# Designs tried in a protein design chat: miniprotein binders against q6w4x9r395to579. Part 159

Target 1, 185 residues: q6w4x9r395to579
Amino acid sequence: GHCSLEGGSFVTTFDARPYRFHGTCTYILLQSPQLPEDGALMAVYDKSGVSHSETSLVAVVYLSRQDKIVISQDEVVTNNGEAKWLPYKTRNITVFRQTSTHLQMATSFGLELVVQLRPIFQAYVTVGPQFRGQTRGLCGNFNGDTTDDFTTSMGIAEGTASLFVDSWRAGNCPAALERETDPCS
Key: E = the ipSAE of ESMFold2; O = the ipSAE of OpenDDE; V2 = 0.75 times the mean of E and O plus 0.25 times the DockQ between their complexes.

## First folded at step 12 (miniprotein)

Design sd35 (at its last look DockQ between E and O 0.02; V2 from the best seeds 0.00; counts 0 for: pae O 9.7 > 1.5, SAP 81.232 > 70, placed apart)
Fold by ESMFold2, look of step 12:
Structure sd35 (fold): chain B 185 residues (1-185), chain A 92 residues (1-92)
Amino acid sequence: as target 1 above (185 residues)
Amino acid sequence: NPEIEELFKLARVLAWLAVVLHWEAERAAKRGDFETAKRYWEEAAKLWLEAAKLYAEAAKRAPEEYKEKALEAAKKAEEKAREVLELAKKYE
């Protein structure tokens, strides 16, 4: 399955359902029992222009009990809070520069993340067939049916992308703090 | 100036991760795993304190236009660190 996070805060789910939203928070992109150690993939969105409706992806986070990998739009890659030079490898995960403009996180458990750094920060998530019907989050549930891809964290199918996206917030998002800590955001 | 930007870029990443860990600690506490919750709140605090140091260093080197923003970011990061440390102490 393929899920994409593209410019203008556009998302296409594993079931090919496209939507757009204007949030400035960290969201759960993908949860699944197929990810080891309670793994989850998360997406960080922030303001990207002068209009409050312009938001874009600024970082992707892979979090488990073992690894806490962040890949940012500014090409900062960390694990467990420590900056890493690429290529970087753990037992199950390798992060490397695929091209001058793309980074890749490859794993042994069927998750692949490709990050486009330029011209626009975008992310492409690929999961193996073992994930079918076993995903949750902004990438949808991967069950072959687009009518319930807007299923919230409470298991309720919503009619709007905004309510669906808000239900997948990964934490309390201090918008004032992000504004104050990123003079270029 | 480019060195200041690198400090901000790293501090921002650490802050994002600290927020994630704060939330993971809360989730662990809700399921009764207080050992994990305490550990993650302590890790989040370390990340916030490191971010605060990076913001403070950026402030020392920044032109006047950016100094106030960098100092404010450092102060808020330190406040966040103390918040999660207080949470960790409650579940010892």
Scores: ipSAE 0.664, ipTM 0.843, lowest interface PAE 1.1, mean pLDDT 84
Fold by OpenDDE base, look of step 12:
Structure sd35 (fold): chain B 185 residues (1-185), chain A 92 residues (1-92)
Amino acid sequence: as target 1 above (185 residues)
Amino acid sequence: NPEIEELFKLARVLAWLAVVLHWEAERAAKRGDFETAKRYWEEAAKLWLEAAKLYAEAAKRAPEEYKEKALEAAKKAEEKAREVLELAKKYE
């Protein structure tokens, strides 16, 4: 399964469903029983401009019972609040510089993350086949059906991205705006 | 324009896949599997080029104010294609 966060406000699910949203919150990208220690991957969005439609990804967070690894747009990597030099390795997670513009988080449990630092902060998530049908969050449920990707945290399939995205907020934040219209359209 | 939006969406997907393949190629190279690395870089290049074509098509159809953005994306994709092809050649 492959999930992408691109262009500041675009997401492509594991089932290859593309959608757009504008929000300034932390969202759950991926939850799965396949992630050890109640692990979850999250995305932090913030304002990148003056308008509500100017939002962008500013950090990616992997949170478990043991680790809170944050990869931020300023290339700072922290675990549990402490800055770490790269390459950084825990028991089952390794964070290292892949290229001058890309960081990688490799794991022993079937999760891979690539973070593009420049010119746009973007993230690319890959999960192994063992995750099929066992994922939830903004990246969808990885079951091969795009029509049910907008399943909320409560297990309800939504027809719009805004309600779907809002259900995966990790905190009290303003409601996300769907605004899937492209100025070029 | 919904058609332009679809072009951008598809281009982004292809670009993403190209990045993933580049990543996998790097991993293969680190493991000493240069043959696999080469194949992945070559495939990544194809995806970047395809993305570039889609961005270029979008540029042709986009309003003037957004043409530059689309053209820039196309150029970047082409540059990425060249970069990964050079990597592939390194391991021939």
Scores: ipSAE 0.006, ipTM 0.212, lowest interface PAE 9.7, mean pLDDT 88
ESMFold2 (binder alone), look of step 12: mean pLDDT 85; pTM 0.842

Design sd4 (at its last look DockQ between E and O 0.01; V2 from the best seeds 0.00; counts 0 for: pae O 9.8 > 1.5, SAP 70.269 > 70, placed apart)
Fold by ESMFold2, look of step 12:
Formats: C-alpha cells, structure tokens, sequence
Structure sd4 (fold): chain B 185 residues (1-185), chain A 89 residues (1-89)
C-alpha cells in the first residue's frame, strides 16, 4: 500500500483516496499493530505562503518506544533528539540518502518512507501487505474501500476531510482550537 | 541557521511527546505519562538553549524569537504536567 503527502497539502491514502486540507499541526499519519514498540508515523505541517490558507509539510516523525526519528525539510535528521549523519542505522531502521534529492527510511517491519527534499518537501509511505486492514490515521484504513478512508480517531467514518484530519491531530496546536477558516475548502 | 533549525525540530518532537503524555495520563497510565513528559521536558530545554544561543550569535530572524517564546511556554506547561503526574505515582 502507498500513501503520499504532496505539495499543496494533498494526501492520497493507501486506498488511493485523494484529499486536501489546511492546518498547522502534527498529525498521525499511520498507526498499526504491525509497527513494533507502539510505533507511529506522523507529519508536521506549518504555514508556507503569504495567505493563511497555505500550509505545507515541514517534517515527518517516526515514534516508537525505542526511536524518535525526525526528518525535516531543512535536511535536519535527528533520533532521540540528537542530530545524525547519514546513513544512520538502528537494529530495525536505516535512514540514508537515496538520491541527491531524496532520503529513505527503510525498516525490517514493512514500512518504507521516502522523503523528497527538493524542489518541494514531500513524503511517500509504503507498507507491506501485512498492514492491510490494520492501519489508521491520515493514510486511511488500507481495507480496499475508499468510502471509509475518512475514519476518525474515534472510529467514525466521516464524509468530509476536514473533520477526519482534525481528529488525527497530535500535539499542542494553537490553530487547532481556533481552526483556520478557508471558505474555498 | 543550524541552531534555529535544530531547535525547531526538538520543539516539534517535544510538543508531540507532551501530547502523548497527556493521553497516557487520561488513560491512567501514569508511569508512561511521566516518562514521556520528562523526555519532552529534556528536549524542550535543549530547544530553548539552542534558540537562545542562536539569538546571541546574531540570528535576527523573527521566527527564532517566536520559537524561543513558544518553547518557554511549552516548558512551563510540561513542568506543571510532570508535577501533576508525580502526584499519581
């Protein structure tokens, strides 16, 4: 399964359902029992343009009990709060420069993350077949059905991306309680 | 500025760890909440030091001062939360 986070705050779920949102927060991208040590993948979004409705991906975060990996648009890579030179390896995870413009986080547990650093910061998440039907978050349920990909953190299928995205906030987000309005979205 | 960039990353990470600590506390997992909150506190303290050092080294970007203020606010919130969690241990 493939999930992408592309320019303009566009997301395509594991079931190929596209949507767009505008927010400045950290969001849960992927949770699954297939991720060891209570692992989760998260995405950080911040304002990117002159208008209040422009937001973009600024970092991707992988958290588990053992590792707290952050890959930022500024090419800063940390684990457990310490800056890392690439390639960087743990027992289960390797982070390395795939090309001059892309970094990859490869894992032994079926998660792959590819981050494009330029021309714009984007992320591509791939999970193995063992994740099918066992994911939650902004990347959807991976159950082969696009109609319920907007399932909230409460387990409720919503018809709008905004309610779905809001339910997956993770972190202290001042704009989250005073959600930025966008009459065109 | 390398110091500002690292401070931003640490603040983002600390923010999500603090949020997870609050979730653990609400679920009654007080040991987990304490561990997450202490770790968030260490990260935000380092973010504060890096942001302050960037300013002293001449970083005039207003985002750096905003980052420092946000990090100091989060540090106070985390300290209060740690004390709250410690009462339940």
Amino acid sequence: as target 1 above (185 residues)
Amino acid sequence: DTLRKLARVLRWLATVLAWLAERAFEAGNFEEAFELAEYAGKLIEEAIRLAAEAIKEGDTDPETEELLKEAEKLAKEVERFIAKVAEEL
Scores: ipSAE 0.750, ipTM 0.885, lowest interface PAE 1.0, mean pLDDT 86
Fold by OpenDDE base, look of step 12:
Structure sd4 (fold): chain B 185 residues (1-185), chain A 89 residues (1-89)
Amino acid sequence: as target 1 above (185 residues)
Amino acid sequence: DTLRKLARVLRWLATVLAWLAERAFEAGNFEEAFELAEYAGKLIEEAIRLAAEAIKEGDTDPETEELLKEAEKLAKEVERFIAKVAEEL
């Protein structure tokens, strides 16, 4: 399954459902029992301009009981608040520079992350087949059905992205705005 | 075992890059798509080489053979994609 965060406000779920939102919060991208140590992947969005529609991804965070790995748009990688030189390796996670413009977080448990640094900060999440039907968050539930991807943290299926996205906030932030735009445009 | 593991990583990376290339292509970013696909091609070829070497050295794990098969398949797909992108440049 592949999930993408592109163009500052576009998301494509594991089930290939595209949607757009404008929010300035930290959101849960991926939770799953397949992630060890209560792991979760999160995305941090912030304002990139004056307009409410000018939002962008500024960081990706992997949070577990043992690690808090942050990959920021300024190419700084931290774990538990400490800056780390690349390549950086923990017990089951490795962060390294893939290309001049891409960083990668590789894991031993079937989660992979590629972060494009330039020209736009974007993220691409890949999970193994063992995650099928066992994911939740902005990346959806990876069950092959796009119609139920907008399932909230409380297990309620929403018809629009706004309430869905808001349900996956990791903190108190303003409500997200929904726009119906093709992320491939 | 080491060769197989490395081949697996490279195959995975190639898969991701190929996927990114497709996204770039869909977005009309043909130059980026081409670069990503070319890189994917290089990585997958290395994966193939390593997997084949593992087998040659006595790796009898069926996973290695499967990995090789999958990598070869991906290589062909990437090649076709590169040709497709090149038409748009």
Scores: ipSAE 0.008, ipTM 0.228, lowest interface PAE 9.8, mean pLDDT 88
ESMFold2 (binder alone), look of step 12: mean pLDDT 85; pTM 0.823

Design sd5 (at its last look DockQ between E and O 0.01; V2 from the best seeds 0.00; counts 0 for: pae O 5.4 > 1.5, SAP 70.358 > 70, placed apart)
Fold by OpenDDE base, look of step 12:
Structure sd5 (fold): chain B 185 residues (1-185), chain A 89 residues (1-89)
Amino acid sequence: as target 1 above (185 residues)
Amino acid sequence: DTLRKLARVLYWLAVVLAWEAERAFEAGNFEEAFELAEYAGKLIEEAIRLAAEAIKEGDTDPETEELLKEAEKLAKEVERFIAKVAEEL
């Protein structure tokens, strides 16, 4: 399964459903029992301009009972708040520079993350087949059905992206705004 | 494992470039769109090659097969896009 966060406000789920939203919060991208130590992948969005529609991805966070790995737009990688030199390796996670503009987080448990730093901060998530039907969050449920990707944290299928996205907020933030625009534009 | 990882990297790079190509096209920058799309095409072809090689060498992980399928899909999309851009040049 492949999930992408592109263009500041565009998401494509593991089931290849595209959608757009504008929000300034931390959201759960991926939660699964297949992630060890109650692990979860999260995305941090913030304002990139003066209008409510000017939002962008500013950081990606992998959070577990043991680690809090943050990859930010300023190319700083931290674990539990401490800056780390690359390549950085834990028990089952490695973060390294893949190219001049890309970082990669590799894991031993079937999760891969590629982060484009420039010119636009973007993220690309890959999960193994063992995650099929066992994922939740903004990246969807990876079951091959795009029609149920907007399942909320409470297990309710929503018809709009805004309510779906809001259900996966990791903090108290303003409500997300849905845009009826082609995510490819 | 190494081949699969490399293929995955190239796949995502191709995705990024394809996206940038689309943005360039929308902006009317057809030459740039074409160049980016051509580069994406090359990368995705290499990704396919590496994934297929991994399978040939005994990689039985379903993830590799899935990656191959996705890469092939992207290759077709990029090809169609290149043809579209070429009409504007």
Scores: ipSAE 0.022, ipTM 0.379, lowest interface PAE 5.4, mean pLDDT 89
Fold by ESMFold2, look of step 12:
Structure sd5 (fold): chain B 185 residues (1-185), chain A 89 residues (1-89)
Amino acid sequence: as target 1 above (185 residues)
Amino acid sequence: DTLRKLARVLYWLAVVLAWEAERAFEAGNFEEAFELAEYAGKLIEEAIRLAAEAIKEGDTDPETEELLKEAEKLAKEVERFIAKVAEEL
């Protein structure tokens, strides 16, 4: 399964449902029992223009009980708050430069993250088939059905991207803005 | 400025850890909540130090001062939360 975070705050879920949102927050992209040590993948969005509704991806975060990896649009890579030289390897995770414009985080547990640094900071999430039907977050539930990909953190399927995205906020953040709605709903 | 960029990353991580600490507290996992909140606090202290150092070394970008203000606000919130969690230990 493939989930993408592209310029203009566009997201395409594991079930290929596209949507767009505008918000300044950290959001849960992916949670799954298939991720070891209570792992989760998160995305940080921040203001990117003069309008309060213009936001873009600024970092991707992988958290577990063991690792706290941040990859920023400024090419800073940390684990547990310490800057790391690439290639960087833990027991289960390797972060390396794939090309001059792309970084890759490869794992032994079926998660792969590719980050495009230039011209626009974007992220591409790939999960193995063992994740089917076992994901939640902004990347959807990976059940082969786009009609319930907007399932909130409380387990309620929503018809709009804004309510869905708002439910996956992590931290003390403003609610997702409605001014630029999902063009593909 | 490299110092500002690192401070920003530490701040983002601290926000997430503070969130996880509150979730642990709500679940009754007070030892975990305390550990996560203390870790968030240490990251925030370091973020503040790095941002302040960047300014002292000549960083005039308004983003750096904004980050410092945000980090100081979060530090106060985390400090209050740590005290709250400690009452339950």
Scores: ipSAE 0.682, ipTM 0.861, lowest interface PAE 1.3, mean pLDDT 86
ESMFold2 (binder alone), look of step 12: mean pLDDT 86; pTM 0.837

Design sd6 (at its last look DockQ between E and O 0.01; V2 from the best seeds 0.00; counts 0 for: pae O 8.1 > 1.5, SAP 79.57 > 70, placed apart)
Fold by OpenDDE base, look of step 12:
Structure sd6 (fold): chain B 185 residues (1-185), chain A 89 residues (1-89)
Amino acid sequence: as target 1 above (185 residues)
Amino acid sequence: DTLRKLARVLYWLATVLAWLAERAFEAGNFEEAFELAEYAGKLIEYAIRLAAEAIKEGDTDPETEELLKEAEKLAKEVERFIAKVAEEL
């Protein structure tokens, strides 16, 4: 399954459902029992301009009981608040520079993250087949059904992205704005 | 076993890069698509070599043969894609 965060405000779920939102918060992208140590992948969005619609991804965070790995738009990688040189390796996670414009977080448990640094900070999440039907968050539930991707953290299926996205906030932030646009447009 | 595992990882990474290349192409980022696809191609070639070496060394696991087959398939797809992207450069 592939989930993408592109163009500053576009998301494509593991089930290939595209949607758009504008928010300035940290959101849970992926939770799953397949992630060890209560792991979760999160996305940090912030204001990129003066208008409410000018939002962009500024960091990706992998959080577990053992690690808090942050990949920021300024190419700084930290774990538990400490800056790390690349390549950086933990027990089951490796962060390295893939290309001049891409960083990669590789894991031993079926999660891969590629971060495009330039010209736009974008993230691409890949999970193995063992994650099928066992994911939740902004990337959806990876069950092959796009109609139920907007399932909230409370297990409620929403018809629109706004309440869905808001349910996956990892902090106290303003409500997200919804726009139904094709991320490929 | 070790060779197979490594080949699997490389294959997986290649699939990711190929997917990213496709996304880049769809976005009109042809140079990026090309670079990603080229890298995918390199990784998949390594995967193929490792899988083949595993078999040569006596790996009789059906998974290894399947991996080799899938890797070869992906390699061909990536090559075709690279050719397609090159026309846009």
Scores: ipSAE 0.013, ipTM 0.284, lowest interface PAE 8.1, mean pLDDT 88
Fold by ESMFold2, look of step 12:
Structure sd6 (fold): chain B 185 residues (1-185), chain A 89 residues (1-89)
Amino acid sequence: as target 1 above (185 residues)
Amino acid sequence: DTLRKLARVLYWLATVLAWLAERAFEAGNFEEAFELAEYAGKLIEYAIRLAAEAIKEGDTDPETEELLKEAEKLAKEVERFIAKVAEEL
């Protein structure tokens, strides 16, 4: 299965459902029991211009009980906050420069992440077939059915991207609390 | 500029860890909450030092001072949270 995060906050799920959103937050991109040590992949979005309506991907984060890895355009940062030269290896994970413009995080547990650093920071997530029907987050549930890819963090299938995306917010997001108290907009 | 960029990345990671710690606390997983919050606190302290050093080295970008203020605020919140979690252990 393939999930992509492309310019303009454009996302395509594992079931090939495209959608777009605008928000300044960290979001859960992929959770699954197939990821060891309670692993999760997360995406950080921030403002991308003078318009408040435009956001872009600025970092991808992999977290588990054992690994904390942040990939941004200029830095790969690990558990103790140390910036790392590539390749960076653990028992199960290798992060390396795939090309002059792309990094890859390869794992032994069926997750692969390719990050385009330039000209625009983008991410491409690939999971093996063992993940089928066992994923949650912005990349959808990988069950072959696009009608329930917008399943929220509480397990409710939504028909619109906005409610779905808002449910997967993680981290301190100034706009999230404001929006929860305001009328829909 | 380089110090500010690293500080920003550490800040992002710390905000996620702090959020996860809060979720673990609400679920009753107090040891996990404590460990996550301590990690967040260490990363925030590092981010604060890097942002402050960037300013001393001549970083005039107003975003750097904003980051320092944000990081110091989060540090206080995490410290209070750690104390709260410790009472449940």
Scores: ipSAE 0.474, ipTM 0.775, lowest interface PAE 2.2, mean pLDDT 82
ESMFold2 (binder alone), look of step 12: mean pLDDT 86; pTM 0.832

Design sd7 (at its last look DockQ between E and O 0.01; V2 from the best seeds 0.00; counts 0 for: pae O 6.4 > 1.5, SAP 72.4 > 70, placed apart)
Fold by OpenDDE base, look of step 12:
Structure sd7 (fold): chain B 185 residues (1-185), chain A 89 residues (1-89)
Amino acid sequence: as target 1 above (185 residues)
Amino acid sequence: DTLRKLARVLYWLATVLAWLAERAFEAGNFEEAFDLAEYAGRLIEEAIRLAAEAIKEGDTDPETEELLKEAEKLAKEVERFIAKVAEEL
């Protein structure tokens, strides 16, 4: 399954459902019992301009009981707040520079993260087949059905992206705004 | 077993890079798409080599043969994609 965060406000779920939102919060992208140590992948969005619609991804965070790995748009990688040199390796996670413009977080448990640094800060999440039907968050539930991807943290299926996205906030932030725009544009 | 496992990892990484290449292409980032696809190509060729070596050394697990077939299929797809991207450069 592949989930993408592109163009500042576009998301494509594991089931290939595209949607757009504007928010300035930290959101849970991926939770799964397949992630060890209560792991979760999160995305940090912030304002990129003066208008409410000018929002962009500024960081990706992997949080577990042992690690808090942050990859930020300024190419700084931290774990538990401490800056780390690349390649950086924990017990089951490795962060390294893949290309001049891409960083990768590789894991031993079937999660891969690729972060494009330039020209636009974008993230791409890949999970193994063992995650099928066992994911939740902004990346959806990876069950092959796009119609139920907007399932909230409380297990309620929403018809619109705004309430869905808001349910996956990791903090107290303003409500997200839904935009009906082609994510491929 | 070790060779197969490594081949599987490389195959998996190649699939990721190929997917990224497609996304880059769709976004009109043809140079990036090309670079990613070429990288995928290199990884998949190594995966093929390792899988074949495993078989040569006596790996009789059906998974290894399947991996080899899948990797060869991906290699062809990546090659076609590279050619397509090259037309846009």
Scores: ipSAE 0.016, ipTM 0.327, lowest interface PAE 6.4, mean pLDDT 89
Fold by ESMFold2, look of step 12:
Structure sd7 (fold): chain B 185 residues (1-185), chain A 89 residues (1-89)
Amino acid sequence: as target 1 above (185 residues)
Amino acid sequence: DTLRKLARVLYWLATVLAWLAERAFEAGNFEEAFDLAEYAGRLIEEAIRLAAEAIKEGDTDPETEELLKEAEKLAKEVERFIAKVAEEL
C-alpha cells in the first residue's frame, strides 16, 4: 500500500483516495499495531510563506518508544533530538540519502518512507500487506474501500476532508488555540 | 540559520512529545507521562538555547524570535504539566 503527501497539501490514501486540506499543525499520518513500540508516523504542516492561507509539508516525524526521528524540509535529520549524519542505522531502521534530492527510511517492520527534499518537500509512504485493514490516520485505513477512508480519530466516517484532517491533529497547533471558542459541528 | 533550523526541529518534536505525555496522563500511565514530559522539557530548553544563540550570532530572521517566544511558552506549560504528573507518582 502507498500513501503520498505532495505539494499543495495533497494527500492520496492507501486506498487511492485523493484529497487536499489547509492546516498548520502536526497530524497523525499513520498509526498501526504493526508498528513496534506504539509507533506512529506524523506530518508537520506550516504556512507556505507567500500566503498565510496556504500550507505545505515541512517535516515528517516517526515516533515510537525507541526512536523519535524527524526529517525536515531544511534537510535536518534528528533521532531522539540528536542531529544525525547520513547514512545511519538503528536496530530496525536505516535512514540514508537515496539520491541528491531524496532520502529514504527503511525499516524491518514493513514501513518505508521516501522523502523528496527538492524541488518541493514531499513524502511517500509504503506499507507491506500485513498493514491491510490495520491503519489509521491521514493515510486512511487500507481496507480497499475509499468510502470510509475519512474515518476520524473517534472512529466516525466524515464526508469532508477538513473535519477528518482536524480530528488527527497532534501537538501544539496555533489554529487549535485560535478556534477554542469557535462552534463545532 | 543552522542553529534556527535545528531549534525548529527540536521544538516540533517537543510539541509532539508533550501531546503524547498528556495522552499518557489521561490513560493513567503516569510514569510514561512523566518520562515523555521530561524529555519534551529537555528538548524545548535546548531549542530555546539554540534560538537564543542564533539571535546572539546575528540571525535577524523574524521566524527565529517567533520560535523563541513559542518555545518559552511551551516550556512553562511543560513545567506545570511535569509538576502535575509528579504528584501522581
Scores: ipSAE 0.752, ipTM 0.887, lowest interface PAE 0.9, mean pLDDT 85
ESMFold2 (binder alone), look of step 12: mean pLDDT 87; pTM 0.848

Design sd8 (at its last look DockQ between E and O 0.01; V2 from the best seeds 0.00; counts 0 for: pae O 7.1 > 1.5, SAP 72.959 > 70, placed apart)
Fold by ESMFold2, look of step 12:
Structure sd8 (fold): chain B 185 residues (1-185), chain A 89 residues (1-89)
Amino acid sequence: as target 1 above (185 residues)
Amino acid sequence: DTLRKLARVLYWLATVLAWLAERAFEAGNFEEAFELAEYAGKLIEEAIRLAAEAIKEGDTDPETEELLKRAEKLAKEVERFIAKVAEEL
């Protein structure tokens, strides 16, 4: 399955449901029992552009009990708070420069992250078939049905992206801003 | 510039760790909550140091001063949380 964070504010779920939001927070993209040691993939959004209400993706974070990897739009890569030179390898994770404009985090547990650094910071999440029906977060539940991809952290299917996104905040942050309706709904 | 960029990353990570510590506390996992909050505090201290150093080295970007303010506020919140968790240990 494929989930993408594009254009600074657009998300397409594993079930191909698109939506847009703005917010200044970290959000859970993906949780799953398939990720070892309580792993989670998260996205950081912060203010961008000339408008005071515009926000965009600024970093991607992978957390588990063992690793705390951050990849920022400024090309800073850290693990456990320490800057790392690429390629960087742990037992089950490798982070490397895929091209002059793309970084990749490859894992042995079926998660792959590709980050586009330029011209705009974007992220592409790929998970293997073992994740089917076993994901939660902004990337949806990967069950083949777009109608319940807006399932909140409490298990409630919502009709709006804003309520869904707000439930997946990983921080004490203001509610996500919704500047326009989901353009593909 | 480089100091501010690293300070931002450490700050973002610290906010997530602090949030996880609160979740662990709510679940009754007080040792985990304490460990996460202590680590968040370490990252916040380093973020503050880097942001302050950037300013002393001539970084005039208002984002850097805002980051320092955010980090100092978070540090106080984490200190209060650690004291709260310690009462349950």
Scores: ipSAE 0.779, ipTM 0.893, lowest interface PAE 0.8, mean pLDDT 87
Fold by OpenDDE base, look of step 12:
Structure sd8 (fold): chain B 185 residues (1-185), chain A 89 residues (1-89)
Amino acid sequence: as target 1 above (185 residues)
Amino acid sequence: DTLRKLARVLYWLATVLAWLAERAFEAGNFEEAFELAEYAGKLIEEAIRLAAEAIKEGDTDPETEELLKRAEKLAKEVERFIAKVAEEL
């Protein structure tokens, strides 16, 4: 399954459902029993301009009981608040520079993250087949059905992205704004 | 076992890069698509080599053969994609 965060405000779920939102918060992208140590992947969005619609991804965070790995748009990688040189390796996670413009977080448990640094900060999440039907968050539930991707953290299926996205906030922040647009534009 | 595991990792990475290449192509970023696809190609070729070597050394696990088959398939797809992207450069 592949999930993408592109163009500042576009998301494509594991089930290939595209949607757009504008928010300035930290959101849970992926939770799953398949992630060890209560792991979760999160995305940090912030304002990129003066208007409410000018939002962009500024960091990706992998959080577990042991690690808090942050990959920021300024190419700084931290674990538990401490800056790390690349390549950086933990017990089951490796962060390294893939290309001049891409960083990668590789894991031993079927999660892969690629972060494009330039020209736009974008993230691409890949999970193995063992994650099928066992994911939740902004990347959806990876069950091959796009119609139920907007399932909230409380297990409620929403018809619109705004309430869905808001349910996956990791902190107190303003409500997200849904906009209907082609994510490929 | 070690060779198979490494081959699997490389195959996995190649699939990710190939996917990214396709996304880049769809976005009109042909240079990026090309670079990503080329990298995917290199990784998949190494995966093929390692998987084949594992088999040669006595790996009889059907998973290894399946991996090799999938890797070869991906290699062909990547090659075709590279050719397609090259036409846009």
Scores: ipSAE 0.021, ipTM 0.298, lowest interface PAE 7.1, mean pLDDT 88
ESMFold2 (binder alone), look of step 12: mean pLDDT 87; pTM 0.851

